# VHH binders against o14958, part 21

Target 1, 349 residues: o14958
Amino acid sequence: LNFPTYDGKDRVVSLSEKNFKQVLKKYDLLCLYYHEPVSSDKVTQKQFQLKEIVLELVAQVLEHKAIGFVMVDAKKEAKLAKKLGFDEEGSLYILKGDRTIEFDGEFAADVLVEFLLDLIEDPVEIISSKLEVQAFERIEDYIKLIGFFKSEDSEYYKAFEEAAEHFQPYIKFFATFDKGVAKKLSLKMNEVDFYEPFMDEPIAIPNKPYTEEELVEFVKEHQRPTLRRLRPEEMFETWEDDLNGIHIVAFAEKSDPDGYEFLEILKQVARDNTDNPDLSILWIDPDDFPLLVAYWEKTFKIDLFRPQIGVVNVTDADSVWMEIPDDDDLPTAEELEDWIEDVLSGKIN
Below, E stands for the ipSAE of ESMFold2; O stands for the ipSAE of OpenDDE; V2 stands for 0.75 times the mean of E and O plus 0.25 times the DockQ between their complexes.

## First folded at step 6 (VHH; framework vhh_7aqx_2)

Design S02 (at its last look DockQ between E and O 0.90; V2 from the best seeds 0.00; counts 0 for: pae E 5.6 > 2)
Fold by ESMFold2, look of step 6:
Order: sequence, then structure tokens, then C-alpha cells
Structure S02 (fold): chain B 349 residues (1-349), chain A 124 residues (1-124)
Amino acid sequence: as target 1 above (349 residues)
Amino acid sequence: QVQLQESGGGLVQAGGSLRLSCTTSGFKFSRYAFSWFRQAPGEEREFVGAISWSGGSTDYADSVKGRFTISRDNAKNTFYLQMNSLKTEDTAVYYCAASRLRYFDYTPSEYDYWGQGTQVTVSS
């Protein structure tokens, strides 16, 4: 996104006991920063000012949208925070209708703008043509679902839409009412297909038709793909989602030829091992996190100008990285599988 | 169709305990804050206690703090009022209430949905 210079106008409102009911009623979508008390310490005050400026810039960029932007001081408004049920200081909450969504990603203007824009869209995208099917099929790095229903009035579509709200905006839900589209996708009436990232074929969710609860439970059980991309809008939640106290982490810059090739090898490994519940590889594209490259290089003692794969302990960032000699070809899928087997068996730690 | 239904009321001796339940239907239970109110004969409804949508925050009227505990069970779409060390002053009809705006408040007019009430009578 191309961001303007902040124009200096105050758009972010400080929320208090006196104004919160008015503000909550005024906006159909509200971005609320529940922040730690502002101390007189110079470093802490600077950090708060930077976050405030980020919120003001986001509010400026989105001023044509009906989105409210507010802050709640955890100390000054402790009673209000208690009434609203917010208990994690430093968190950003998005209130949409009767839903509360915790934003658990990078506190950056471009990340927040994209996240909020996704939230003002309908939770289900309707596919009505075979050209739109092709666009759907090109989306490979997200969990996505698609269903075929009789109409917008179908109780089964309504259950699907309600399930989609549960996961918005992180999981993409699609639907069609068009028989031609359903035929192209081999979808039966009231059937829903689940697409794991980077897999060739979807999973038809068993026992159609479904309740909202059945769809939500299926998606919850399948939220740990064999290969997943780390995203700025949910990076902290993804990092907390570990397996056996570790992450298998792969750095691959998609725009770089070697990174692209390495990613293709990772996809092959994932496809060949999708039935292994102990395997989940976290792919990080360094281009998505330009401010963290130096931190990762220093912390992990690796060079991100080239592909890397390693295992990271989630508590202390202790890590072990596969040796890929500078003058060799990238590892083959078999070599990666052997290394992964050693990691999962505990031979590498 | 949103419904709230209280149960568990009855007659109890002072110093005793009761557990009230409020079973709900017709809305997404996990998105709501809930409250208990009570009304003694000839008096206005008064706040007893509340629990946030997340379950992480509770608040109580001063008269019941330390004796009453609110909890919620999202799997059963039910929330509870555990009443211990009951006093004759606790005699009232107890009502459960929900607000669609996901926050709790101390004033009955802030609540959209109400149960029919359950009688609690505390005898000496």
C-alpha cells in the first residue's frame, strides 16, 4: 500500500466511561487499542507515540470508511476495560457487530489497513463464473473453503456463512449458487471442500449437509497445515501455536530464484507428508517482514540472503539449522525429509 | 428466538447455599456478557453480579461480594450464580439478563433479554 504523510488531524478517540456507549453505537466496526499506562519514561513514551501515530495514519487512510478508532488506557479506564472484557494490555481489539476479534499481528499501518479492509467485506465471497473459479484456484497459500448451495436463503448456506464469521479474516470462505461453477469444481449440492495450503486436491468435508458447529469443529481440527506461511496479521498467534515446544522454520524469499525453488521443494515435501500429524513447517518469506530480517539473522546466526531451514525452541529462541553448503544445489525433497525425520525423532535439537 | 430460563431457586435456611442456573438459547452465547439481578417485594430490581463475554472479568454488588460467585459454561450455553452464606436479606426473585452489546452494566435498562425469574427465600 502507498501511504500518505500523516496530516496531523486527530481521529483516534480516547475512550472513557462517559463516551464509550455513544462511540460503540456510532460505528459498525471499531478498532480499539487497549494500551498500557503511559509512563514518563522517555523510551516508553516514544513507543506509545509511535503506536498512536500508526493508528492515526490508519484512521486517515480509512477515513472514507465507517470505522471508528479508539484507545483505552488500562490504568485510567480500568473499570471500563473490565466492563468490556478486555484483559490483555497492549492488545488491539476489533469490534464488528456482536463480534470481538483480537488482532494478534504486527502493529504496522499497512498490516492494519489490510486487516480492517478484509473485515469490512462479507465473510463469504461468492463465485459466479468459471473465470472466478480460476482466480480461486490460484490462491494456494491460504486455508480456503468452498461450498455449493441452492441460494442465499438456504439454511445450509446460512450455516456456512456463520461458520465463516468465526474465522474471518484468517480463513477464506467461498460459495457458489451456480451449477456451472459447481460442475467445474466437482461440487455436489450442499457439499463443502476444504483446501489445505499448497495441496493439489481438497478434502470434501464428510457427512454433508453441515451445521455451523460441524463446520467450525472441522476447521479447528485442520488449522495446523503441513506447510503454512507466516503472516504479519497473525504472526504472534502463529508463533504461539507450536508442536512439542518447537517450530520447524523455513526461510524462502519467493521473489528470489533460489527461494522460489526452495519453496517448491517444501511444497513437495508437504504434499508427500500431509498425513503426518507431527509435521508442520512454518514458511517465512523475509520480504513480508523487512524490519525483522536483521533481528532474525542476529538471533539465529543465519544468512537470509539464501534459503534456510531449522528448528526453533519457542521459549528461548534456541535453534539448530540444516547445513546447506554455499556451493551446493538446494537440498532435494528426500534430503529435507531425512533431515525432518531426524528432527522429529529427536536426533537434532 | 432468544430465551433465558432461570432454575435452582427455592427455600433455604440462613447460612445455607443455593446454585442458580440460567440456560440460554437463540443467540451465540460466547459473545455476550451476562448479569444476575434480584428484586425483593416492593423494591426495584438491583444488580447482583456480572460476568464478561470472555469470562475473565466479574463484578459484584458490595452486599454479595465474597459470598456469591458467577461462572459460565459456553459448552452448555449456561451461566450460574453460586450463593453461599445466605442471609434473609438475600430473599428475592432472581433474574438473569443478557446484553447484545457484549458489555455488562449495573442498570437493568441496559439489558435487552431477561429470564422470567426464580424465587429464592432465605429463612432464619
Scores: ipSAE 0.171, ipTM 0.674, lowest interface PAE 5.6, mean pLDDT 86
Fold by OpenDDE, look of step 6:
Structure S02 (fold): chain B 349 residues (1-349), chain A 124 residues (1-124)
Amino acid sequence: as target 1 above (349 residues)
Amino acid sequence: QVQLQESGGGLVQAGGSLRLSCTTSGFKFSRYAFSWFRQAPGEEREFVGAISWSGGSTDYADSVKGRFTISRDNAKNTFYLQMNSLKTEDTAVYYCAASRLRYFDYTPSEYDYWGQGTQVTVSS
């Protein structure tokens, strides 16, 4: 995505008691930055300006979309913030219809643009062709659900659609009304299949047909994969989802032959250990985080030109990494499993 | 069909407590802001308190601050008004209201749905 330079036009509006009703009525999708008071301190001002310029760039790029961009000063508009239900300063919220979504990812223009573009889409993607089925099947690094329903007017589809709204855009929901597509995907009427990232086989959600609540509960219970990819748009949320204060982290560049091979080994390890609820591996592709590569190398004292796997303490960033010889050989799945077992048992910490 | 139904009203002595409930149906409860209003005979309907969509924000009329508390239970599609240290001037019909516009407000006209009301009488 090529970003333009700021064209000098201010598109981000300050939200206030005077204009908030009109703004909320005007936009079906509204990006709202709830920010701290801006002091006279130069550093604070610069920090604010950096956030503002990011939003301006996003607004510029998405100008052709019906998206509103607003900021709310926590001090100047304290009453308004209370009315709107915002209490966490520094947070970015997306208002879509009657939904409010908190953005907990990297505050970068490219990340936000992609996030918003995804969010503009319907919560459920309808599959009606072979080509679309293939596209669905190629998605491996997201949690995805697929359901077969009688029609768009089906109460069960409506429930499915409502459930999807709880997880958009982080979890992908698909549906089909086509018998041929359903047959190809081995779906029965009102059945919903759940796909864990990088797993070969889906789980048919038990006790069809489903209510919205049943679907939401099931997804919440299964939303921590054995292997998951860290994404910029949800990186902080993912990081907060640690197990016992640690993350098992694997760095691998998918575009690199060694990284690719290592990732395939990780997938195998994950598939072999899906029954272990205490195991969750966080895969990080350095290519997704070019600005953090140097920081990670310095912090963890690792070389990210090579695949790495380690355990990281979420509190103090202390880490232990698997020793991988500096040769052409990557660890085997067995070697990785042994290392992971040592981590989980507390032998390595 | 959207429905809001108040319950828990009645007669109570001054200094006593009541808990009102508003049970809702027909819309996504978790996405709405809610409020309580009250209307005494011959008086205008007045704001009592509100709770945001997230439940993280509440506000109250000055006359009830420190005595009344609003809470919500998304699992039950119900929100509540806990009224403590009741006074005779708290006597009114209490109404629950829902706002779909992602904000609560202090004026009745800003709310989309209303309950039928429940009588609260505080005796001296």
Scores: ipSAE 0.589, ipTM 0.845, lowest interface PAE 0.8, mean pLDDT 94
ESMFold2 (binder alone), look of step 6: mean pLDDT 82; pTM 0.837

Design S03 (at its last look DockQ between E and O 0.81; V2 from the best seeds 0.00; counts 0 for: pae E 4.0 > 2)
Fold by OpenDDE, look of step 6:
Structure S03 (fold): chain B 349 residues (1-349), chain A 124 residues (1-124)
Amino acid sequence: as target 1 above (349 residues)
Amino acid sequence: QVQLQESGGGLVQAGGSLRLSCTTSGFKFSRYAMSWFRQAPGEEREFVGAISWSGGSTDYADSVKGRFTISRDNAKNTFYLQMNSLKTEDTAVYYCAASKLRYFDYTPSEYDYWGQGTQVTVSS
């Protein structure tokens, strides 16, 4: 994605008691930055300006998509913020219809553009062709659900669609009304299958047909994969989802032959250990985070030109990494499993 | 069909307590700001208190601050008004209201759905 330079046009509007009703009615999708008061401190002012410029760029790029962009000053508009239900300063919220989504990812123009583009789509993607089935099957690094329903007017499909709204755009929901597609995917009427990232086989959600609540509950209970990819759009949320104060982190560049191989081994290890609820591996592709590579190398004292796996303490960033000799082959699945076992048992910490 | 049903009203002595409930159906309760209004005979409908969609923010009329508490249970689609230290001036029909526009407001015209109301009478 090539970003243009800022053209000097202000597109981000300050939300106030005077205009908030009009703005909320005008836009079906609204990006709202709830920011702390801007002090006279130069550093604080600069930080605010940087955030504002990011939003302006996003607004510029998405000008044709009819998305509103607004800022709310926490001090100047404290009453309004209270009315709107916002109490966490520094947060970015997306209002879509009657939904409110908190963005907890990298505050970067490219990340936000992609995030918003995903969000403006329907919460459920309908599959009706072989080509679309193939596209669905190629998605491996997201949690995805697919259901077979009688028609768009089905009460069960409506429930499914409503459930999807709870997780958009982080979890992908698919549906089909086509018997051929359903057969290919081994779906029965009103069945919903749940796919964990990088797993070969889906889980059929038990006790069909489903209510919205049942679907939402099931997804919430299963939303921590054995192996998951860190994404810029949700990186902070993912990092906060630690197990017992630690993350098992694997760095691998998918575009690099060694990284790719390592990732395949890692996938195998994950598949072999899906029954362990205490295991969750966080895969980070350095290519997704070019600005953080240097920071991670310095902080963890590792070389990200090669695959790495380690355990990181979320409180103090203390870490222990598996030794992988430079001149040797990548670790086998068995070696990785043994290392992970040592981490989980507390032998390595 | 959207429904809001108030309950818990009745006759109480001054200094007493009541808990009103508003049970809702037909809309996504967790996405709506909720408020209580009241109307005494011959008076205009007035704001009592409100809670944001998230439940993180509440506000009250000055006349009831410190005495009334608003809460919500999204799992039960129910909105509550705990009224303590009731006064004769609190006598009114109490209405539950829902706002679709992600905010609560102090004016009745800003709300989309209303209950039928429940009578609260405080005797001296």
Scores: ipSAE 0.290, ipTM 0.676, lowest interface PAE 1.3, mean pLDDT 93
Fold by ESMFold2, look of step 6:
Structure S03 (fold): chain B 349 residues (1-349), chain A 124 residues (1-124)
Amino acid sequence: as target 1 above (349 residues)
Amino acid sequence: QVQLQESGGGLVQAGGSLRLSCTTSGFKFSRYAMSWFRQAPGEEREFVGAISWSGGSTDYADSVKGRFTISRDNAKNTFYLQMNSLKTEDTAVYYCAASKLRYFDYTPSEYDYWGQGTQVTVSS
């Protein structure tokens, strides 16, 4: 439930041209913070200290996992950063084997611990029992894929696993080798089904069997669901993925009865409009972002602990919010659809 | 089974241009830094330039800065050297190279995989 107190041990190593080959060889997984120069600027010093403390706490929590934690100063080690291919100061990179993975989320200890724990797992989760099928089916708020293959040695399974590496840990890939599981999920041999969040039925990816490249391309073409949850571990990537300069944003606290009901209405709207390529509603649960609540309330001039839907301009954060009467009836799916149509046509901006 | 194959070499007059290609197979090209080296007869292999795995960072030998441009196309598993304003001193066999390690370096001994080379001859 809660994180331990930082014990004061220094676990995060400053990387240099002298030690980087040794460090890269020592760890199968390396968490690397490519940070701005730490100059006399007090703002930069404070930002560095806060991030360093987060990294030290994560390193402490995960000390049993053989994960290395390092920093690279963008100015002092500019030649090293160039050799390693880092080009965005302030970014966090995870090196897993020969893979480099950018962390595009909130720089917070709990977010990083969960992200790293997901990365130490295999990129594909194997489903072999009824309980595992039921757990898979309950996942509705993620993009997920599942395939049926003859065995772990199948060239088609290996292509699927290689495709999964491209999206780990953000998109969940599952596989089964069990004919009973495949029958329960209506999967044919070498078929892969793609699940868009909140939809009743998956899409069978056409033209089985697939290459890695075909799977990667399909997933990339379908990465913007009609209704998607904003997640701390990919929040910056998601915000950069706007449609026509706007985001349609819905705040719904899932743990609150009104928020839960509003989310169910949003799901129905999404299901009825999944074929609209111009629609992607970004659902934000305020409970996922405790550090941003005050900022959003001030910026948008709204109460985040009641249902809200609005349109946000990505350039200047100007926003317009649908009027939802307090403690009265929530809007019907039809009322939401009408409002959304006005937004998409440009009548609301 | 790693293979690197250079192409695009030939005879060019001074001041001219050539584009070299390095086609690769047998490894995950997009995960590796790549480098060009060159060698004149009786000389040691000389660093020409390198590009990071992402393509966002490049570095060049002083003798070619401003004249040569390196790029990569990860979809085609291909690595390029655009050579402009060629001088007779650029005459050499040009090699593409890859390391099993995920960084580039200036020393030929850091590279595990080499192409067969392509001759570039710059005439006066």
Scores: ipSAE 0.276, ipTM 0.740, lowest interface PAE 4.0, mean pLDDT 88
ESMFold2 (binder alone), look of step 6: mean pLDDT 86; pTM 0.883

Design S04 (at its last look DockQ between E and O 0.78; V2 from the best seeds 0.00; counts 0 for: pae O 9.3 > 2)
Fold by OpenDDE, look of step 6:
Structure S04 (fold): chain B 349 residues (1-349), chain A 124 residues (1-124)
Amino acid sequence: as target 1 above (349 residues)
Amino acid sequence: QVQLQESGGGLVQAGGSLRLSCTTSGFKFSRYAFSWFRQAPGEEREFVGAISWSGGSTDYADSVKGRFTISRDNAKNTFYLQMNSLKTEDTAVYYCAATKLRYFDYTPSEYDYWGQGTQVTVSS
């Protein structure tokens, strides 16, 4: 994504008691930065300006979209913030229709642009062609759901659509009204299949047809994959979803041959252990986080030019990494599995 | 069909407690902020308290602050008004109201749905 230079036009508006109703009516999608008071301190002012510039740039890039950008000062507009249900300063919220979505990812222009572009789309993508089926099948690193329904007017589809709104854009929802597509995907009428990232087979959600609540509950219960990719748009939320205070972290560059091979081995290990609820591996592609690579190398004392797997304590960032010889050989699936077992048993910590 | 139904009202002595419930149906409970209003005879309907869509934020009229508490139970599609240390001036018809996820408001005209009201009478 190529970003233009800031053109100097202010597009981000300060939200206040005077204008908030008008602004909320004007935009179906509103990006809202709830920020702490800006002090006279130069450091804090600079930090604020950096955030503002990011938002201005995003606003500029998305100017052709019907997206509003606003800021709310926590002190000046305390009453308004309270009315809107905002209590965490420094947070970015997306208001979409009657929904409020908290953005818990990297506060970067490119990340925000992509996030917002995904969010302005319909919560359910309709599949009606072979090409679209293929595209669906190629998605491996997202949780995705697919349902077959009679029509767009089906009450069950509507329930499905409503459920999708709870998870957009982090979980992808697909639907088809086409019998041929359904057959290709082995879907029965009103059936919804749940795909865990990197797994070969979906889970048919039991007890069809489904209510919105049933679907939402099912997804919530299954939203921690055995293997998942860390994404900039949700990196903090993902990191907060630790198991027993630790993350098993695997670094691998998919674009690198060794990284790719290592990732394939990880996928195999995950598939072989998908029945273990205590196992969740966080895959991090360094290419997705170019600005954090140096930090991770320094913090964990690892070389990210090579695939790495380790256990990280989420509280103090203490970590233990698997010893991988500096040769052309990557660990086997068995070796990785053994190491993971040692981690889970507490032998390695 | 959207429905809001208040319950729990009645006669109580000053200093006593009541718990009002508002049971809702016909809309997505978790996506709404909720408020309580009250109206005494000859008076305008006034804001009592509100709870945000997340449940993380509450606000109360100054007259009831410290005495009244609002909570919600998404599983039951119900939110509550716990009224403690009731006073005679708390006598009114109490209404529950619902507004969209984004915010609650102190102005009645900004709410989408209303209950029929429940009478609360506080005797001296």
Scores: ipSAE 0.007, ipTM 0.256, lowest interface PAE 9.3, mean pLDDT 91
Fold by ESMFold2, look of step 6:
Structure S04 (fold): chain B 349 residues (1-349), chain A 124 residues (1-124)
Amino acid sequence: as target 1 above (349 residues)
Amino acid sequence: QVQLQESGGGLVQAGGSLRLSCTTSGFKFSRYAFSWFRQAPGEEREFVGAISWSGGSTDYADSVKGRFTISRDNAKNTFYLQMNSLKTEDTAVYYCAATKLRYFDYTPSEYDYWGQGTQVTVSS
């Protein structure tokens, strides 16, 4: 998480109609910033310079990888942007093979490095041993899928892999071809199980065997789990979700003893209420967003050194936070469920 | 095997409308940009319009801008050309074409895959 000092070497290329075909063919993975026109305004120029430096630092850190870094000016290169199909100025796009992936996360060097490294990997992780099953089972804070297939040549595995590409790197896809692994996980041939975060029991995806489109549709319909972790790489899409005009937000620092205990209580509440389609708690670990801690503390008038849970009204941007007693007295699961019931009924907002 | 097939051509009076369809198979439709070209006898193939892989960007030749609309339907692996306010100079064989992934272009030589063409005849 310690980045070197930017060495001042230019690694980010400005795309134009003259060079884009050459650049797009050169790299297996291309990180492209489609930026708003840079005006004479000093604030806009500073914001652009900061983002340019982030990209140059990421390019420096990843210089040993076959990853290209480029920029497209939305005004100067409007015709090029049209050809490439870019429609959101200020967005970062990742071109991987024949796919275009929109990055919807925090524009920060550590976030981008991890995101790009994840995209270099295969979209599906193969599980072949008891130790790998145990590692799979320990992953609890991601949406994950696992399927059992005859081989890599199976049309059903290929459909699964293509679905995984659609969600890479945000959703974890796993597969096994080993009958022993499948038996341990109670997977039938061509069956895919869907794991909601923090739940012990998966959902067997109905109507096996599946097409790519059926898998993609199922996953899209299940991307709002009862308890979900806010991630820097998905920050803006997740934060903009709307549940009856409110967000239930829980701050819990996993590395802090009180935060860890509060998170365990949240997990229990989520497990006991997973059948409530109106409930989706957004867990934020402040350690994931060091640059936003001060902003959140000021905006919400809360102390992020301690566990917090509250409701944020997306319409008014106002918030109400549950009163949690001193550091040694966290709410019980029952007390938290009562508070949540009050929020969902409209008594609190 | 990649295939493009146009339909919807025919005879229409000036001022009328036609809707052309291009049905595709043999590739992953959602990753392709698509274009319409037209050719009158003895003339070069002329760009009519294009749509990006996402459907978020379209572009048209000046001669058809405001009268023609391109759209795509990923569920049906099909893209369309809605032609309104037709003129006699729109008479041509219309071709659908697919480019390399990620972009469209205005030059026929950039396109790898072509339909067989459908005749559109606009009578005065």
Scores: ipSAE 0.187, ipTM 0.674, lowest interface PAE 4.6, mean pLDDT 86
ESMFold2 (binder alone), look of step 6: mean pLDDT 81; pTM 0.827

Design S05 (at its last look DockQ between E and O 0.84; V2 from the best seeds 0.00; counts 0 for: pae E 2.9 > 2)
Fold by OpenDDE, look of step 6:
Structure S05 (fold): chain B 349 residues (1-349), chain A 124 residues (1-124)
Amino acid sequence: as target 1 above (349 residues)
Amino acid sequence: QVQLQESGGGLVQAGGSLRLSCTTSGFKFDRYAFSWFRQAPGEEREFVGAISWSGGSTDYADSVKGRFTISRDNAKNTFYLQMNSLKTEDTAVYYCAASKLRYFDYTPSEYDYWGQGTQVTVSS
């Protein structure tokens, strides 16, 4: 996505007691930056300006969309912030209808634009054609759900739609009312299938038909994949979801032949170990994080020109990495599994 | 159909405690802000306290601050008003209210749904 230069037009509005009611009524989708007070310190001012300009650029790019952009000063509008229920300074919130979503990703214009564009979409995507089925099947790096329902007026579909709102846009919800599509996907009436990232087979959610609560509970219980891709739009939330204070991290460039091969091996390892609840591998494509590559190389003392796998302590960033020979050979699935087992057993730490 | 129902009111001696409950149905509980109001005979309905949609923020009238506490239980679609150190001046009909605009307010006109009220009487 190519971004234009800032055109000098201010589109981000300061929210206050005077205008907040009108603003909330005006926009069905509102991006709200709850920021700390801006001090007289030059560094703090500059930091604030950098955040503001990002939002201005996003607003400019999405000008044709019915999205509002506002900022709330935590000190000047403390009462308002309290009324609105915001208590974490520096946070970005998206108000969609009666929903409030906290954004916990990279605060970058391109990331925010994509995130908001995804959020503008309906929580459930309807599949009604062969091409759409193929598109659905090509999605491998998201948790996705698909359900077959009688019609849009079905109470079970409505429950499914309500459930989807809890996870949008991080988890993808799909539905079909078409018998042919359902047959192709081996779905029965009111059945919902759950797909873990990179897994070959879905899990049919037990005890159909489902209530909203049942669906939400099931997804929450299964939302930590054996293998998952780190995404800029949720990178901080993902990183906070560690197991026992560590992350198993794999770096691989999907666009690179060696990276691609390594990723395929990693997928195999994940599939073979999907029954282990203590295993969660975090795949990071350096291409998704160009500004962090140098930092990671320095911090972990690794070369990200090559695939890497290691264990990282989330508290102090201490890490141990698998030794991969400097030749054309990548580790086998067996070698990776053995290494992972050593990590999980505490032999490698 | 949207419903709010207060419970827990009654007669109590000054210095005593009561816990009011507001049980709700017919809407997404976790997306609403809630408040308690009260109205004494011959008086206008006044703000008592509120809790935000997230539950992370509360506010109280000065007259009840430090004595009253509001909490919510999303699993039960119920929010509460814990009233301690009750005074005779606290005698009123207590109403629970819900705001669908994700914010609480100090004025009654800003709320969308109301309970029928529960009588609280504090005797000397």
Scores: ipSAE 0.385, ipTM 0.729, lowest interface PAE 1.1, mean pLDDT 93
Fold by ESMFold2, look of step 6:
Structure S05 (fold): chain B 349 residues (1-349), chain A 124 residues (1-124)
Amino acid sequence: as target 1 above (349 residues)
Amino acid sequence: QVQLQESGGGLVQAGGSLRLSCTTSGFKFDRYAFSWFRQAPGEEREFVGAISWSGGSTDYADSVKGRFTISRDNAKNTFYLQMNSLKTEDTAVYYCAASKLRYFDYTPSEYDYWGQGTQVTVSS
């Protein structure tokens, strides 16, 4: 609840049929809150006020960018909402160019600032030097793709760029036009490599060259890595993507020595089991979710200052957690694999 | 380039049904709202109905509400006008329209792209 103080400038605009065309023309990127009608109910009014404050804080932080911040009342401006095609009350929509993106993340100022900063970047990052290859290789906790193309005018690069727009900012797309970079990465002309998080080796997307639709389909079918980090900017979408009503959840604080070591063991398990379509471990770094730590500790009856791994039922939050005694070393990769096998076979439920 | 083409017009008896199609090309179809307009001889082009980019929001002129339904099929880059309980006053040339903007409007001047029109004639 530690929000900066407003500087006194109102930056979030209420849209109406009178002003929406001017506002839509003014900005290349709009953050639009399509909110439920604010009733006399005190709880609803406070929830709206908190979200309005979040938007004003984001607008203040990003005032140096060409980003508009607007609200649409679902009842007062029902005709406008119809024209704009908004159908889910309470949602945030991001209008970037002619694209409409629904935001499925935590409604928090820091989350929205980072999300919007990522969206104002180009959907594809161009790599043109071997130093940039090294920076690319350091990114291990995101799905990332990289392709080698003749030039930015290539029809295959354009298809790749269009595919990247579908997943921005969640999945990182890279391209090179430089033969030296392509040689370093062992990329063939018009080939795209797909990097699953935490894996040492990429896979070449089959059947090059690709259409936009083929690339989008491939990425959609591979969005559930064997080990994936829960992120605030997409937390609700990720949590909805369970396997048979459960999540295998691992808490590992990366900044803590034991958490770091546990994460390294989880990476080893993931690497050894990447071909198992029934396994996706959801890694949560408690530092990413400071406001949820107490809730999780109470709900799961665990101590998040230590590494934890368990299975959680997505409907009732019933859970079972592996015992990791304080005075023992962390579990080995083999011990984790045995426990995971018991979970997947139904011996632990 | 951007093209719209209507089909499905013709002669139909009052009380009957007709389905118009508007096939589009040169669009990223899922980004745009679309509208149907009609024009009877000696009259101005009038709004019939519209569908949002998502397909979840529609609006209709009062004269057709409850009888006409707009839908879209993103896989075929096509949107439709289902016309039921047709009346002789529905006789007109029907046009499909799109703009470069992501919202629909009731005014023909807001639209940059038009089909060539398809004649609908409702006989008594």
Scores: ipSAE 0.362, ipTM 0.774, lowest interface PAE 2.9, mean pLDDT 87
ESMFold2 (binder alone), look of step 6: mean pLDDT 80; pTM 0.819

